VHH binders against c4kar8. Designs and how they scored, part 154

Target 1, 263 residues: c4kar8
Amino acid sequence: MAELSTPSPASPAPLDGGRGDELEKFTLRGARQILQLLQDLITHRGLITAHTGGGHSFMTAVLKVDEERGRVVLDPSPDPQANRRALAAPRLTCVTQLDGIRIQFPLVGLGEGQDKGRPALFAPLPAEMLRLQRREFYRLQVPLAHELSCLLKAEDLARKPVEVSARVIDIGAGGVAVVVPTGAAEFVIGGTLPACRLALPDGEPIELDLEVRNLNRQTQRNGTEQLRVGLRFAALPRAADTRIQRYIFKTERALNAKARGGL

## First folded at step 11 (VHH)

Design j56 (framework vhh_7yz9_2)
Fold by OpenDDE, second read of step 12:
Formats: C-alpha cells, structure tokens, sequence
Structure j56 (fold): chain B 263 residues (1-263), chain A 124 residues (1-124)
C-alpha cells in the first residue's frame, strides 16, 4: 500500500516584487500630496467610481476635504441601496481620472451624516493614493523654455562611441522623447544606451540607462530632417524618479495655471 | 471618444413642460447608467435623476413626481421629461454617463463623460 504522498501545495509564486515596485513609484503617501490631489479632484469636479465589492459600484464625488477633522466628504449615491452597500463595505475603492491620469485610492471607515444640511458620506483621509501614469497616455510636453536635454551615449555608423546632446520634447514617468540631428548616431530599437545624462532645471544631471523604443524621422518646415527617439528608462534610481516626478508635477501645475489665466 | 450632447432646453412658463434629450456617441450605451444633473450660477452641480443600465430609476426629492427619466438604447439617448416646472428648476442641465460594470481592475480610460449642458429657464 504505497502511501501516495500528496504533492505539497505549490507555494504561491512570490508576488512578482517588480510590479509592486512599479506601483510604489506612482503611490502618493505624503499628507500634503494627498490633500492637494483631493483638492484638485474637487476643483475639477471629478466624478469618482466607488467600488464597494462584489461587482457593485456607484458614482460619487469629493465634495470637501476637512483637514481639521482629517476626513473627506463624498457625495452620496442617489440609490439608497448603493449607499447601504458602501457603508457596509470594509473598504471603498475609489477610481477616477484627472487630466487623463488614472487615480485610485482606498477609503475605509465610511460613515453617513450631513454636511451643511445635506446628506453626505464621510471617510478618513486616504493613507495613500495611486496616480497611474501609464506610459501610453501621458507625457508632459516639455516647454521649450525649460531647455531639457539628454546626453546620449550612443554609437555612430562605424560603431564608435559618440555623445549626442539631444533636446527632450516630452517626458513621463517611464521615459523621454528626444530629438537628435539626423546622422548624429545610430539607434536600434531595443538597444540600450548606458550611463546617459538627463538634465533637469532643478539640479545636477541624472545618470540613467535608456532603452530605445521608437524611432521617427521628421522633416521640419525648413527641410531639415530630425530624428525623434523614444526612450524608456531602463534603470532609474529612486531619487531620480522622485526628481522627475516632481518636475512633471510642478510643470503641469504651472501650465494649467497659465491656461486658466493665472499667469 | 464618448460625447454627450444635450438638447431641449429653453424658456417655459411655470407649470409648463419640457423634454430634454441627451444623445451619446459611443459604444455600449446600454451598459451604462445615465444621469441628469443641473447647475445654477454660483452653486454646485446637483443630481436630478438617474436611470440605471437595468432600467430602474431614481430621483432627487425636489423633482420626484414631476420629472421622468427614460432611455432609448437603440438611439443612444436618455430623456428627461420635466412636468409642472417651477422657477426653482431654472438651471443648466447636464447629462452624464455612469460607470459600466467592468472589473475593478481594468477600467477603461473613458468611463466618465459630460455634456455641454442645455439651459432651462422657468419664468414665473
């Protein structure tokens, strides 16, 4: 009677630590940042889909941030059943979009009450907010006045190392697009450019590895041909990522303020 | 890209009726909750009525019994029949698309949409 040793349940594959790290890049945990983002949602009257679990959701909005009490005020659903579900849920998952960027944040400890005589839902301020800039959707167009540049370490047609100073035309959390003179270097899609230097206005250049993702030849109005190179950040130190994010955020705010006639 | 276009607004006397229409340009209209909102100058936008993808409806207390929301999925259109109009109903009316029941993990980028609004003025 050979005891068929029941195969030990395969240990759940470690949650690919890499995906978690990517999410951390987009996670806001600073109280000031969270408050600002919530205020932005209020200002833009952003609709929020609140998920209560079980495939149920309702539309809401942030009505107010109460900093003194450390709570957010939400618009209740016109559906009483949705509100009941929300109050019963251990966690509310809120999803919205601001300026084409997906925002996700959890709310716990939901309660109902009144704000200025109107029914409202209340929750403590979220501990974290995800601002997911997918590579595909939002790249900041870099103002010409900022004169962002990237020193590319590439090879010429003869495979000799060359350094090319490229103008950055757009920047996102995942990479940059640059323009280089035609013939300045040879680029191969999928190729890595090691130890490049991205120059931001706020300090010393950032050393980073770049991967070539896209090549587009553009003819300018003057007849000059330029090569647009899409580059992914292959390895980005945490400090560098923070600086890039800060630059993007600051620049976006400035541009938006200008667009609103504030500057 | 989803676009909402409101129409049917105008001037009406108190006690009169109006029918607003909102036509959506997009796929899967039948899968979305649709709602009407209104906004007066200097005030926040308030919800007026919702019609869920399943056809059930809900109304703000201020319009209950007077307004009726309906939808025609074949025409990608949501309607707001407004009867017994009051001066207090004067506002710009907006339609909105609600979120369709997609998975919590894969939300489409275009899950919210607003129209430009249609003005309703009720004279005393």
Amino acid sequence: as target 1 above (263 residues)
Amino acid sequence: QWQLVESGGGLVQAGGSLRLSCTASGRTFSSYDMGWYRQTAGNEREWVAFIYSGGSTTYADSVKGRFTISRDNAKNTVYLQMNSLKPEDTAVYYCARGYDYYSEYSLPEEYFSWGQGTPVTVSS
Scores: ipSAE 0.007, ipTM 0.227, lowest interface PAE 10.3, mean pLDDT 82
Fold by ESMFold2-Fast, scan of step 11:
Structure j56 (fold): chain B 263 residues (1-263), chain A 124 residues (1-124)
Amino acid sequence: as target 1 above (263 residues)
Amino acid sequence: QWQLVESGGGLVQAGGSLRLSCTASGRTFSSYDMGWYRQTAGNEREWVAFIYSGGSTTYADSVKGRFTISRDNAKNTVYLQMNSLKPEDTAVYYCARGYDYYSEYSLPEEYFSWGQGTPVTVSS
């Protein structure tokens, strides 16, 4: 008989504590399933964030699947430095979403060349891909029109307290990702930012503690770079959690209605 | 947090074989993708072979058919069996663990770790 356990409110998120075995049910290994998923990314023009290590990533897309050579063809960055980092990287960690479903896969053995006279990046087809088809893994890409911000309590280069208004770019059950202005503050991975203020539409800002989990310099499709900071909700009161989930649901519903031509 | 220890390198004649081992610390070894990479002086590290947490494998064209990557989760060890060795296989070989899941909410040090390397010299 399986042992029944009830997680405490402070238990880590399922994927933080239950990686590996828990991810097996979300892992695609069939060659046809992998090819179909990559083709779906092409058809829907899905943007991919490719993490190259060292806190760097760039925006790319699958241009073509070459089944005969067993390769995927990727759109290179307009920033030559981002391409050089990608080619030097031992692996790319590719992250994307398709219809709200989070998709992740590694690419190894990246090379460069030409596809029909245009620069391209090539890699062997991945043998496994994660398709996290449960709602709990969903992240809302925050519409720019919402101007959703978080006031961070951080430190400057001299370790003096500073307040930084950061734009929220995505939000989920476990945290937010923000864009921080260059030189505005220093962040330490694993450090806690106390008493930050998340400004949601409708109501007063939510005061919460955030843990710095990721620092990432992302090269955008236009070739510009931005500093993205991944922040985990260290402790989230029920009322705050309810407001955040309500915002996510309402915004997703509105985006889905807009995609269907309104109302 | 994770430590990787490589062994099995050395001097071998062309056409010979070597088996490299990489032992990882930690209880969650089976959840990690693992890879072998190599580096010659003045060059970037290049990918050689990769084994997913689910057991799927991929190989660089230069070693396909000659090298085999495998894992023993009970021993927290990944292996690289190197057959039909050529002088151009001379390099320092590195073990690396990948990730089982990437999240903006996870620590970056969980995504990738290198071992210290083990030298392989193939004489003609």
Scores: ipSAE 0.554, ipTM 0.808, lowest interface PAE 2.0, mean pLDDT 83

Design j57 (framework vhh_vobarilizumab_d1)
Fold by ESMFold2-Fast, scan of step 11:
Structure j57 (fold): chain B 263 residues (1-263), chain A 125 residues (1-125)
Amino acid sequence: as target 1 above (263 residues)
Amino acid sequence: EVQLVESGGGLVQPGGSLRLSCAASGFTFSEYDMAWYRQAPGKGRELVAGIDSGGYTSYADSVKGRFTISRDNAKNTLYLQMNSLRPEDTAVYYCAAQDSWEGVTIEYPSEYDYWGQGTLVTVSS
């Protein structure tokens, strides 16, 4: 039997090795961000599955973060064999979920002892944490250079049809957020905008129905008011879904390459 | 309705070969990351090989040089060519699919979107 563990740059690539650069933007390495995320897990009482290798895992939780000693305190398993496996493992891979966000982090140098007279497991704070959003909640911030737009078919205050070309500021599998001038059209949460046209850089505009999900008024520094409109794809043909996903994937890869000095 | 159907398992002698197939339906196969996992009696489920939507492949150390993963997007089928089989390769082999947008990780086998029912491979004299 092969033991599969967290990928190492020096070892042969595991399944996600060739896609590690796609996950890098979701990886937190700042000490403050790591501490905040661990505190969020404590606050929300997040159950953690700790993988010890060889197909073994156990349920745990972060009991506290000891900032002075630079360590995390974990709840031991009621199964003594699970605890022995964890202590013998070179690395634990901890996985959990918070409000639809997948969180993963390694723990190295696990030890056992007591915290306030109760059995506990201890490990140094992780150097990195992966924070993934579910597909439907992930939103790509659209680069200004792409000039992505959506032609909205809406109504004005007098209920007359108007067309508004709105700038797309973010896009995901479930919808887009757009910015329009305040007063350009009337939007009602839950209302449907039929036959709108989403323009992607490659190919013909995608015709689709959009549902208004949220509205946020923004005042710019120059005093100009903008309305941010969150729009859900009411129904999306597979071909349109594929094109939107390809745009998101391709754009993220390009942004990651630029961030790493790629040309 | 999403379905993954494995086939090609069976009994082989040590040193023999088998080709496993996984027929996929109900999703856009070409856009999904695919993997083969196995589970031996009394052991946990482990990753054998993976192939992403872009064709990048990776393998467990125990099968490198012996197994080859491949995909045919026109036929919505995933393959595992297994050569130089050993008794320790005896296991139920599972096909798994994950939306490539989420990425594929060895730490999230239970989070794969879809799993097949498995096909038994027995390596014995």
Scores: ipSAE 0.000, ipTM 0.191, lowest interface PAE 11.3, mean pLDDT 78

Design j58 (framework vhh_vobarilizumab_d1)
Fold by OpenDDE, second read of step 12:
Structure j58 (fold): chain B 263 residues (1-263), chain A 125 residues (1-125)
Amino acid sequence: as target 1 above (263 residues)
Amino acid sequence: EVQLVESGGGLVQPGGSLRLSCAASGFTFSEYDMAWYRQAPGKGRELVAGIDSGGYTSYADSVKGRFTISRDNAKNTLYLQMNSLRPEDTAVYYCAARYYTVGEFSKQPSEYDYWGQGTLVTVSS
């Protein structure tokens, strides 16, 4: 009776960072640069997705930089379990965006405490921060008001075909991130979802094939668990690519205009 | 005169809970990093938990998930909530204070400026 070694859940594929050599060009290691970038995150109230490993993450923000102690202060999750996972993790991977540029940085040595009488997470300053300036890595955060959705053709736990309507949370030239209810379908990294339908505000849904690239379980403030699925456009017709690019451009322009007080 | 006075120790059964308090006086409590140490019979003094002036907490692996250190700066008091107590937690527990320093909590007792007299915690059936 050969004990079928249950394949260890594949470590979440490293974020599609380009070849290691290309990433060095975008890596900040200077103390002053790191501090400035963290301050910019504070100023802009940038939301950060903190990955704790095992496909888990929570939303946080940089609250303060303590230069004297050489540490950063983060907003804890409203979910105590997420905080426990964060504290138990050997490394926290933080991902955010500032001015359309993806920022990624590790935090090691996470602890808990209080900042001005409020619960907070603490970590030493990151030794490095990755700032991806390439347009190819840009992901537009989709405004909630746009109600973008993607109909996913997937399988359930019983391998029965199911259709899942997923909310699109971000979109780029190369793919989308969506949120689905936990247990709505089974997703496999590297798997293809054929003949899915992406709904944009400007017309008929786009039919396209999607490849699962990332899976992340996220606990919301209300305690509800959601599955975040990163999807790559596997086969995108040229006309669809044009529509997606147009949507991104138009939305970015509108957001920038609003930020400038024009709307 | 600087004083640290521990209280709340006593006899407790395995699985029980205790809350220790340390009342501080004679210095600006809010500017100090605080810690709990313990010394079991025949053993050296070991760090249990620390909380810095900013509220950052650290714990020994042996007590992680069971003990919680906290401080009330308005009352100049340090606390240690101890849950799920075990016989191996039996020790004299000491409150310690050090002036604010940059860096990690020191695991060295010699780096602390002030010490209490200790309070005995006995975990026995």
Scores: ipSAE 0.006, ipTM 0.264, lowest interface PAE 9.8, mean pLDDT 85
Fold by ESMFold2-Fast, scan of step 11:
Structure j58 (fold): chain B 263 residues (1-263), chain A 125 residues (1-125)
Amino acid sequence: as target 1 above (263 residues)
Amino acid sequence: EVQLVESGGGLVQPGGSLRLSCAASGFTFSEYDMAWYRQAPGKGRELVAGIDSGGYTSYADSVKGRFTISRDNAKNTLYLQMNSLRPEDTAVYYCAARYYTVGEFSKQPSEYDYWGQGTLVTVSS
């Protein structure tokens, strides 16, 4: 099936086929456009999830664009193993978001170096960047201050029922991405988690069934490892859908107002 | 009057550590790619580690994970931190400088503009 996945900067599933016909019209290949977009990520302090393959990723950011040498400089992970995985990978898939727009790009030929005397990762400038402006791909990055959580009904390693309060890191029309401490529960792609409870700021928790779509073990910038789980709304009542859309809209407007007021 | 002056070499036991320094003068250090080369008895000069003017580093396979090259542009100084030293690391270590070249990092001794006098590193029991 040729279906596009719902992308998210914190999601474990990057879109495959940035060179595919379906995504070609969203692909930037102009050197000036690529340089400008990378510079925008620096200016807005955009957080990047770099996927190293095998279900592994780490959090990074663009520190510098060196146009003269055709390089991008990235913040390394404090976890040496994450950096070793990245350097050994034939390709990194970088996923981020700028003003609600999903951005995805490959980095090939990752090396190590220094920026201002500190360790850094170096890569040639990407030849292409995917920039998706479609509403169906929109994911709201949940503000940490909202302490948005979802109580998951899952199983541990011994198949014993366990309840895990997971932090919601992004939310969209089709689902949420959550963070679970490594080892807290076991998840199977395609598995259903019944009667989970999504806590929104306004009102009672929403009870809903979630389908596991994606799993990713992500090393944070502080060196800790987290399991990132992408969850699809299996059957969403209209009232719940309305509340989720209202939360997304209200939060987006508040974040946009704060960003404009900060300048 | 360009000078590259190495220091920090000496005798060390296997498994030990040394830190080499190269003090540069007479040129705009921040615009130069810098490298550490070594020459063991009976061998030619080989690249140990390089750091270009933009900060990108390169290491010989034999030293990866053991050596760290760094630079301090404010002090016009190049460093090589050498850990887990082996008898095979015994050589004269040379500091080398090349004016930066867009799109490549040189690994050929003939392409460097300036060389230091060398500092001897001896790893033995």
Scores: ipSAE 0.236, ipTM 0.723, lowest interface PAE 4.6, mean pLDDT 84

Design j59 (framework vhh_7yz9_2)
Fold by ESMFold2-Fast, scan of step 11:
Structure j59 (fold): chain B 263 residues (1-263), chain A 125 residues (1-125)
Amino acid sequence: as target 1 above (263 residues)
Amino acid sequence: QWQLVESGGGLVQAGGSLRLSCTASGFTVSDNYMGWYRQTAGNEREWVAFIDSGGYTTYADSVKGRFTISRDNAKNTVYLQMNSLKPEDTAVYYCAAQKSFEGVTYYRPSEYDYWGQGTPVTVSS
């Protein structure tokens, strides 16, 4: 039951908070809808990436919804520094997924205390939640057992070419998110990484160009920090896209079969 | 406008065969993810078979080895060949289409953008 045995959670960058024209129609503001969605996250043990600003985030989960007091109770980070950043932040942007649907919500007025004698973070219930049911935003959380990797063609701190093997943590129609070893390479948002190689199971690596879309330093539940890089497929041949979609479909099917008691 | 029209359903004896057809208009079947689903009264739609834009096929365990999904790009039609039919295969069968470049849970009915009207299949004991 160690953290090392649990699937690595995804850390997608926050969207514009539902204030964009296309995102507004996916914003939930009904109290019952918000309560139900938060309860669904508890029931499915959804891991949440809480962004504190400045490119920093930590991994948390909703432990409880206190309807009487209008509050949500969150699992604190084992890293005291991450908790201090969260408490100092004017707003947390929480990002998670439920059945491939992206969920994002703000928390304002974060405090700390105890729940059942254990340290906990708490905040007022969010006034709105983004539930983004768009297929182009779907991300498959890559099972740790698949050991999916992408060989990145990047630059080191001295701007010299370097090859970095990065672990793929999520994958979708438009790109991947990867974990990069600390200090192995430097990334610039908007920069292109040419001729990278995505290693999918049951075939040769796929050669593709990737564009850096986001960077995030995430504090994991075990207290360690990871650099997470969001990468867009800059030019994806149809054959490569077909293989990626097959992997997503097969993996979702297998995970759903296990969830329905396919022991 | 996207439309799917199913045909080929009917009454058949256990052990028999039927071929269902699904003809698309307004889009090309070779450019889209295509699936077959079935539904019995009072139950949710159950995924049966899937074919992607590259021609790769997958099947639900309950029909694997008995059913075959295929397509004819020239006719813009997807087929479901059903062999060794069982009374448990009795259902209304639906053809569904989804865009090929989207990462979704393809076995779920909510993930398909377009649906046919359904064609009933009754398998007698």
Scores: ipSAE 0.000, ipTM 0.281, lowest interface PAE 13.8, mean pLDDT 79

Design j6 (framework vhh_8fcz_2)
Fold by ESMFold2-Fast, scan of step 11:
Parts: C-alpha cells; sequence; structure tokens
Structure j6 (fold): chain B 263 residues (1-263), chain A 125 residues (1-125)
C-alpha cells in the first residue's frame, strides 16, 4: 500500500526506502504537461491551498502563466501577514483538485510585484507536479450550498468536553476535512473524537468516530484565519459508508454536468 | 539517511524552564518546516509549535502560546523549543518532526514524514 507516513508515534522509526518512490508514476516533469495542467487550473478557476510551513496556509489561485519569463502569477491573500509568511518561506506546497484528481506541486523562490497594476505573487514554474488518479486519493470539494457540517465532540483548553459544529470542506472514502474557529477546541493528532455526527443533505446525521490526522491554520480568501482539521473515519458502519459514497457520487455527477452544460 | 535527535528533557518543577534541542541530518534543513509535537501519558500526539524553513514564521498551539518559543539555527541544523512557565499538563514525550511535502497517499495521513526518538519532559512538584 501507498502510505507515505512514518510509523505511529509509539513506534517512531523514520520512513526508509526513499519517500516518494511509489509516487514517481504520478509525477509530471514534462514542461508541456506542466504548462497544460497549470492552464487547466486557470480555466477552471481552481482554488489552491498554499502551505507555507509551520502549520500555516492560505487560499490562492493561479492568475496567469507567464511562459516568456518562466513563472506563475498567484493571487495574494488579503491578509498581509499571510503574504509575509509566504514570501519568507523557502518553498510553498500547493494542493488543489481538478475533476476529482488531487494535484500537488512545489513553488520555490516566491516574490512579489504587480500584475495589471494590482499586487501579485510570482514564482518560477514548478519543475514537477504530482497528479494522483487513484480513488484512494480522491477528495470531493464540498459545495458551499450543501452546508455540510459535522458536530465534533472535543475538549476545550481546560480539558472540558465541548461540542463544535464544524463546516465540512472536503470528503472522501477515508474521512473529512473540517474548518473550526480558532480557539473553539483543542485537537490532538492521533486522538479519537467519539460519537461525532456528520450531517448529509438527506436523512438523519451519521454517528461515527473520527481520528485527528492533521492540523493547519488556514488564511481564507477574505483574510480571516481558521483551523483546518483532517479527520479519518476510525470505524465506518456499512450503512454509513453507503450513504457517504452515494453523496460523493451524486455530487460529483451534478458538478460534472454543470461543468459540461454551464458556463 | 534522514535523522532527527532530540535532547534537553528532564524533571522540572512547575513554573520552571527547559530548552529542548533537535539535531537534524541527512537533508537540506533550511528547505523544510520543523515542528514540535508531544505525547502526554495515555494520550495521542498533540501538535505544539511550528517554524518555517527560513525561521520567519512561527505558530503555536493555544495551550502553549506566550509560554513556549520555537527557534531554528539553519547553519547548525538545529531547532529548539524554549519552554517557560511549565505546568504539570506539559508532561509528555516531546518529538521533533519534519513537515511533509506531501500528506501521504491517503488524505488524512500524518503531516510529518520523519520524527525523532523523543525526549521526556516531566513537570512535577
Amino acid sequence: as target 1 above (263 residues)
Amino acid sequence: QVQLVESGGGLVQPGGSLRLSCAASGFTFSSYAMNWVRQPPGKGLEWVSGISGSGGSTTYADSVEGRFTIIRDNDKKMVYLQMTSLKTEDTAVYYCARESDFYGTEFYDSPFDYEGQGTQVTVSS
């Protein structure tokens, strides 16, 4: 299996055999392929999460590919602090999705300037892009109109039980990513949140146990900061799995129909 | 071979201070964000603090903000955690962790691709 993490924290052995060897077959290095993929992200107005390191990220988009100067032009954050973090970072890790396919690429040497009289961020074209076509990597970006939420059972800073209604931003076969306000609860990587309730558009909320897998402070397009929490389905009942898969399938089908029929 | 080696843990009284060190080798240190994570007895990993590759950006868990400071020295390939005003709830094994360029082949995999053996911090009166 293609699990690219260290063994559990209780058995902290470093990953050997070369991290990313399995990903070579999903890695694009051809200049033409890279240019075409970046142009597709522009055409589809693809929203990009740019990780600046140290648990920070911001939402951006590719505005333009400047082939003559060999660089991409990115939409800066309305939060000046997020832009300063990005400019100070030696590398950005950009993550996005196109037609259900996860796309990930590094940007090195970020600078700032102007494009058409407006502030912009610039970086050299990436030397490689990762394009993951397997169903295990698929994440549906949840439409805002669906108002998908998950009621989390967590602890506050004083270790007292607290319930937090979190907005679901993406969902896959293995879990969900949610957004919570800063300070709403404390999360422990590897910790289990029992008896959480996932609300889908049809039927009663699904009760399930979630494992915290990752945490990231994300600066939104409007400049506000939120905590993004990646949650894994620890044990998924068969009926719940069926409902989640059906939601993903129907939503993807509807989005694909819109993309083909709508402007 | 990527290696991360923590040191500086020990027994300390509430209100005391400790400085943890992490020595990195086997990779281009300045290109990676570094993190401190901890595991209290009987609990999972709790993220504590992160620092960007250049050292220009830092972030902290709400439980430690204002009390802990993360620092790095790229020339020495070291990352440090300066801990002040220590509380009994800070008792844990502390791990130095390298931030992954890729969050696994499953969406919700660990954000860290390498971690050290850990160093024990015990805060007790």
Scores: ipSAE 0.000, ipTM 0.247, lowest interface PAE 10.7, mean pLDDT 79

Design j60 (framework vhh_7n9e_1)
Fold by ESMFold2-Fast, scan of step 11:
Structure j60 (fold): chain B 263 residues (1-263), chain A 126 residues (1-126)
Amino acid sequence: as target 1 above (263 residues)
Amino acid sequence: DVQLVESGGGLVQAGGSLRLSCAASGFTFSSYEMYWGRQAPGKGREWVSGIDSGGDYTAYASSVKGRFTISRDNAKNTLYLQMNNLKPEDTALYYCAAQKSFEGVTYYRPSEYDYWGQGTQVTVSS
């Protein structure tokens, strides 16, 4: 297996997701994440290369997301042959990019019809979308001097709302890890913590919805138990994503400069 | 009046390169998405490449992947297609097309472009 390189964000060729469990970490399966990404493709006019198999493809775009009927509406090809191939295909593999991030998703059960009196292709909403953001895997260890915190809005064991100020120990493009004393709040993997506030340097706290991804208990030397909570950014606004990326970049740069003698 | 004028086509040997240009006038070029399409003799139109209004997003047909590069210069109102490693199968009339960029739920349809160019002929000899 010679190929370990990062896929080009601009490449229209599909990745073989079936060959690598490594791609699972870049796969979105949450219905709201999928809807948000499709809306982002509409807003930013994402041109999509739709692969129908056998080396055939055509250019399309998402015209709209029909949430009520659970389907996407796509622009058909001006080439009737391409549309016939697409309708006959068991699966369409759609490839695009957004802000240099490669996006890939399957569509199954393609049909044809009309949207607002114009020809259109329809397919059920994809169950998964691949979003290859390489820095998702990079976790900046947050310097103690930064005193980075996240105000978590969670529930206690009795399901009463509680607010916990948690220290952020690492941060990446896709989320944060925080530490809390064991018993400070109840966390459930897959649970959502709405309207949490991430206090970054250089501005107002960022309001974020966070999803619990993992829980790890750690016993400290003094016998105190702490819970490390891995939290994923859900429905991250573009402005918030930019601020987080800027913090990571600037902190990395400063740490590297310090290691090289403070230049 | 709106004009899209393609140039840069010609006769080239297999393995050669050509750079196509599309000069736009009569509309706000920086507000339009731009596309390259082609039509070979006796075949339907196929989409080759597309680029958004800001030049941030590009897409390519699988048949030209890794060989062609689309770009734009909004200051010069010009769209480009750099074609490398040309094959006899690339022989076609190449045309550019434009569609208005807009925000919101409904995307304008590539199949219903606002403006079309006249095309420039590319012939790749074996």
Scores: ipSAE 0.011, ipTM 0.272, lowest interface PAE 9.0, mean pLDDT 77

Design j7 (framework vhh_8fcz_2)
Fold by ESMFold2-Fast, scan of step 11:
Parts: sequence; structure tokens; C-alpha cells
Structure j7 (fold): chain B 263 residues (1-263), chain A 126 residues (1-126)
Amino acid sequence: as target 1 above (263 residues)
Amino acid sequence: QVQLVESGGGLVQPGGSLRLSCAASGFTFSSYAMNWVRQPPGKGLEWVSGISGSGGSTTYADSVEGRFTIIRDNDKKMVYLQMTSLKTEDTAVYYCARSEYDIGTDYFESPGFDPEGQGTQVTVSS
């Protein structure tokens, strides 16, 4: 069996996995756009997780942008080892959010010094910044009462076709997360599952092509092992996209109404 | 509506242990990563540990690796920080914070400031 490896959040997978150009449309490369976004992070005091590689990261913030020198000034970590690791890293991957927007950017050529007599880290302005709206990464936890399921078309250990009814625990614009019993089927990251069927409460099951993005084995409290599978919508018909978005919107609104004491 | 309530802090001797708790309400708990962040006296915020929404991925600051364990209970909407081998340098106000999480990749982001809990004070002193 191949070892299942989920990347550490402190050492994420590359920004662009080379699969399609969907992330390119969210990538800012204009100098003015980059400067404005960095200034927004300063204005809103956005906390940034800077990943230095090898599973290491530290918390920082953009203190200022030096447009004349083409540099960003960062708040150093109170942990000296984190700062030394950052300075030794060939590249930092910086991740933050602003008003529900995911922002990610690389920094190369980190240096240290002082800003107004205080320790600071300096780096050239990033050449690109990723900006994803909440809807692109938002995940709705599916209420158990909805009994949302997805019939997966996969292969068993002997490479024979099998159908697995998986409970949908999480759904977003880009995919679903499902739970399957351990050993029900074999999943390979990057593998495609054609003609799966997603059952939403309203109407007939939606036929979808799904790509395996993530695998995570979990042990339940009773000792039973389950496999959590992250699945991307590889090909989503417009009607299916509309139904999924409506389901997410309606369910979120209903959950918010219940939280406020409505019926 | 959205609330995070930290508890479990106190005075402890160096080498001691303490368990912090954070009770979450008003949002879909398992759709967010949870983090512990601390502020030592006279210093800025230091990220301590994070756990993915699924609980399948955890990460730790170098300063606490091997000494602290982050755990979550999605049914109870709780996140915990089990601290062992405490040092005087661990003295701080500890906050829990949610951050954006992608279940498909198990990747999560830095914590945001909204909402801000009151924190729980940990003092490690002889």
C-alpha cells in the first residue's frame, strides 16, 4: 500500500499544482494591485502565517511597504529560531485572510535589520499574490438530518468496479468531503471517479465527475476506522453548479436563522 | 453570535502541566481550523499550534514542539491545548482563534482577529 501523506499546513503543497489554470484567474501580477493589497493588510492589521518549509511557520504582519526600495517590512517572530529559519529559507509562503478573502504570496530574499529602531524583516515585493474569495474556499458542514450522500464509482483492491455510498460531511463550490468505510474502495490522489451521483434533498441525483484531492484515515471513538476523502468537481454542469450553490445558500441561511432563535 | 471562550489557565510550577480549553459557538466548527496563539508580557502575538477542521493535521511552533498537544472535539465544539514540561517562557495570555480551512486539501490559513476572546492567563513561576 502507498503511504498516505497529507501535507502539513506549515508546509503546504505548491500554490499551483499544474492542474488546470483555475488559480491563474485569481493571481494578481500588477505592481499597483500588489501594493494595494499589501496596504489593505496593513490597514486591517492582518495576521500572516509565514511558512518557511520543513513543517515550520511563524506569525507575522506587514508593518509597511517601502515603494521606493520595492520592499515589504515584516514583523519578526518573538521566537529567534523562527526568524533564523526564515532567513535561511530560500522562500517563504505567506498565507492570510482579509474580509473572508484568502490571500497567499511568496517572499524571496528575506533579510533582517531595523525599522525606526526596532527589529524587522525585509523582503522584495512579491511578483504575484493569490486572492481567493470566500466562495472559492467556503465549506458548508452538511447537517446530518439532510442525509446527503454521494454514490462513488471506484475500484476495489483487485481493480474491479465498485459502487460506494458515501456520506457527504462537507460541501463547497469546488467539491465535497465524504466519509467511506475503510477498505470499501481504493482511492489515489489525483485519480478520477467518473459518473458519481450526488444526492441533494431537492430533486434527482446529480451526475458528477470527481477528482480525489485528499485522503485522511480517522479512528472513531468506538475504534472503527473511516476514510475521509476530499473530492473536487472535475466537470460540473451549469445546472448542477446552480443546484449545489442553492443548497449551500439555503442551508447556511437556515442554520443562521436557527442560531438567532428563529424556527 | 460567534463566540470563543478560553479557560483552564492558572499558576503552575516549571516542569508542570496544564490543559487549556476553548468552547466555540455560533459557527460551523468543523469547517474551520482552530489555533492557539499567545501573548507573553511585553511581547507581540506568537502562534503556538494549529489543527485542521478534520483534526487530521496538526502543526506546532518550534518552541512548543514535543511539549504541547492540540486536540479538538467537533461534537462538543471544543479545542484543547495539553501543555507539559512548562517553562517560564510559556508565561502568556493564551487565545484560541479560528482560521479558514479547505477540507479538500486539509490546508489551513493563519488565524484572523474576528471574533477575539478574552483569553486565559498562564503563569509559570516557582
Scores: ipSAE 0.000, ipTM 0.214, lowest interface PAE 15.2, mean pLDDT 78

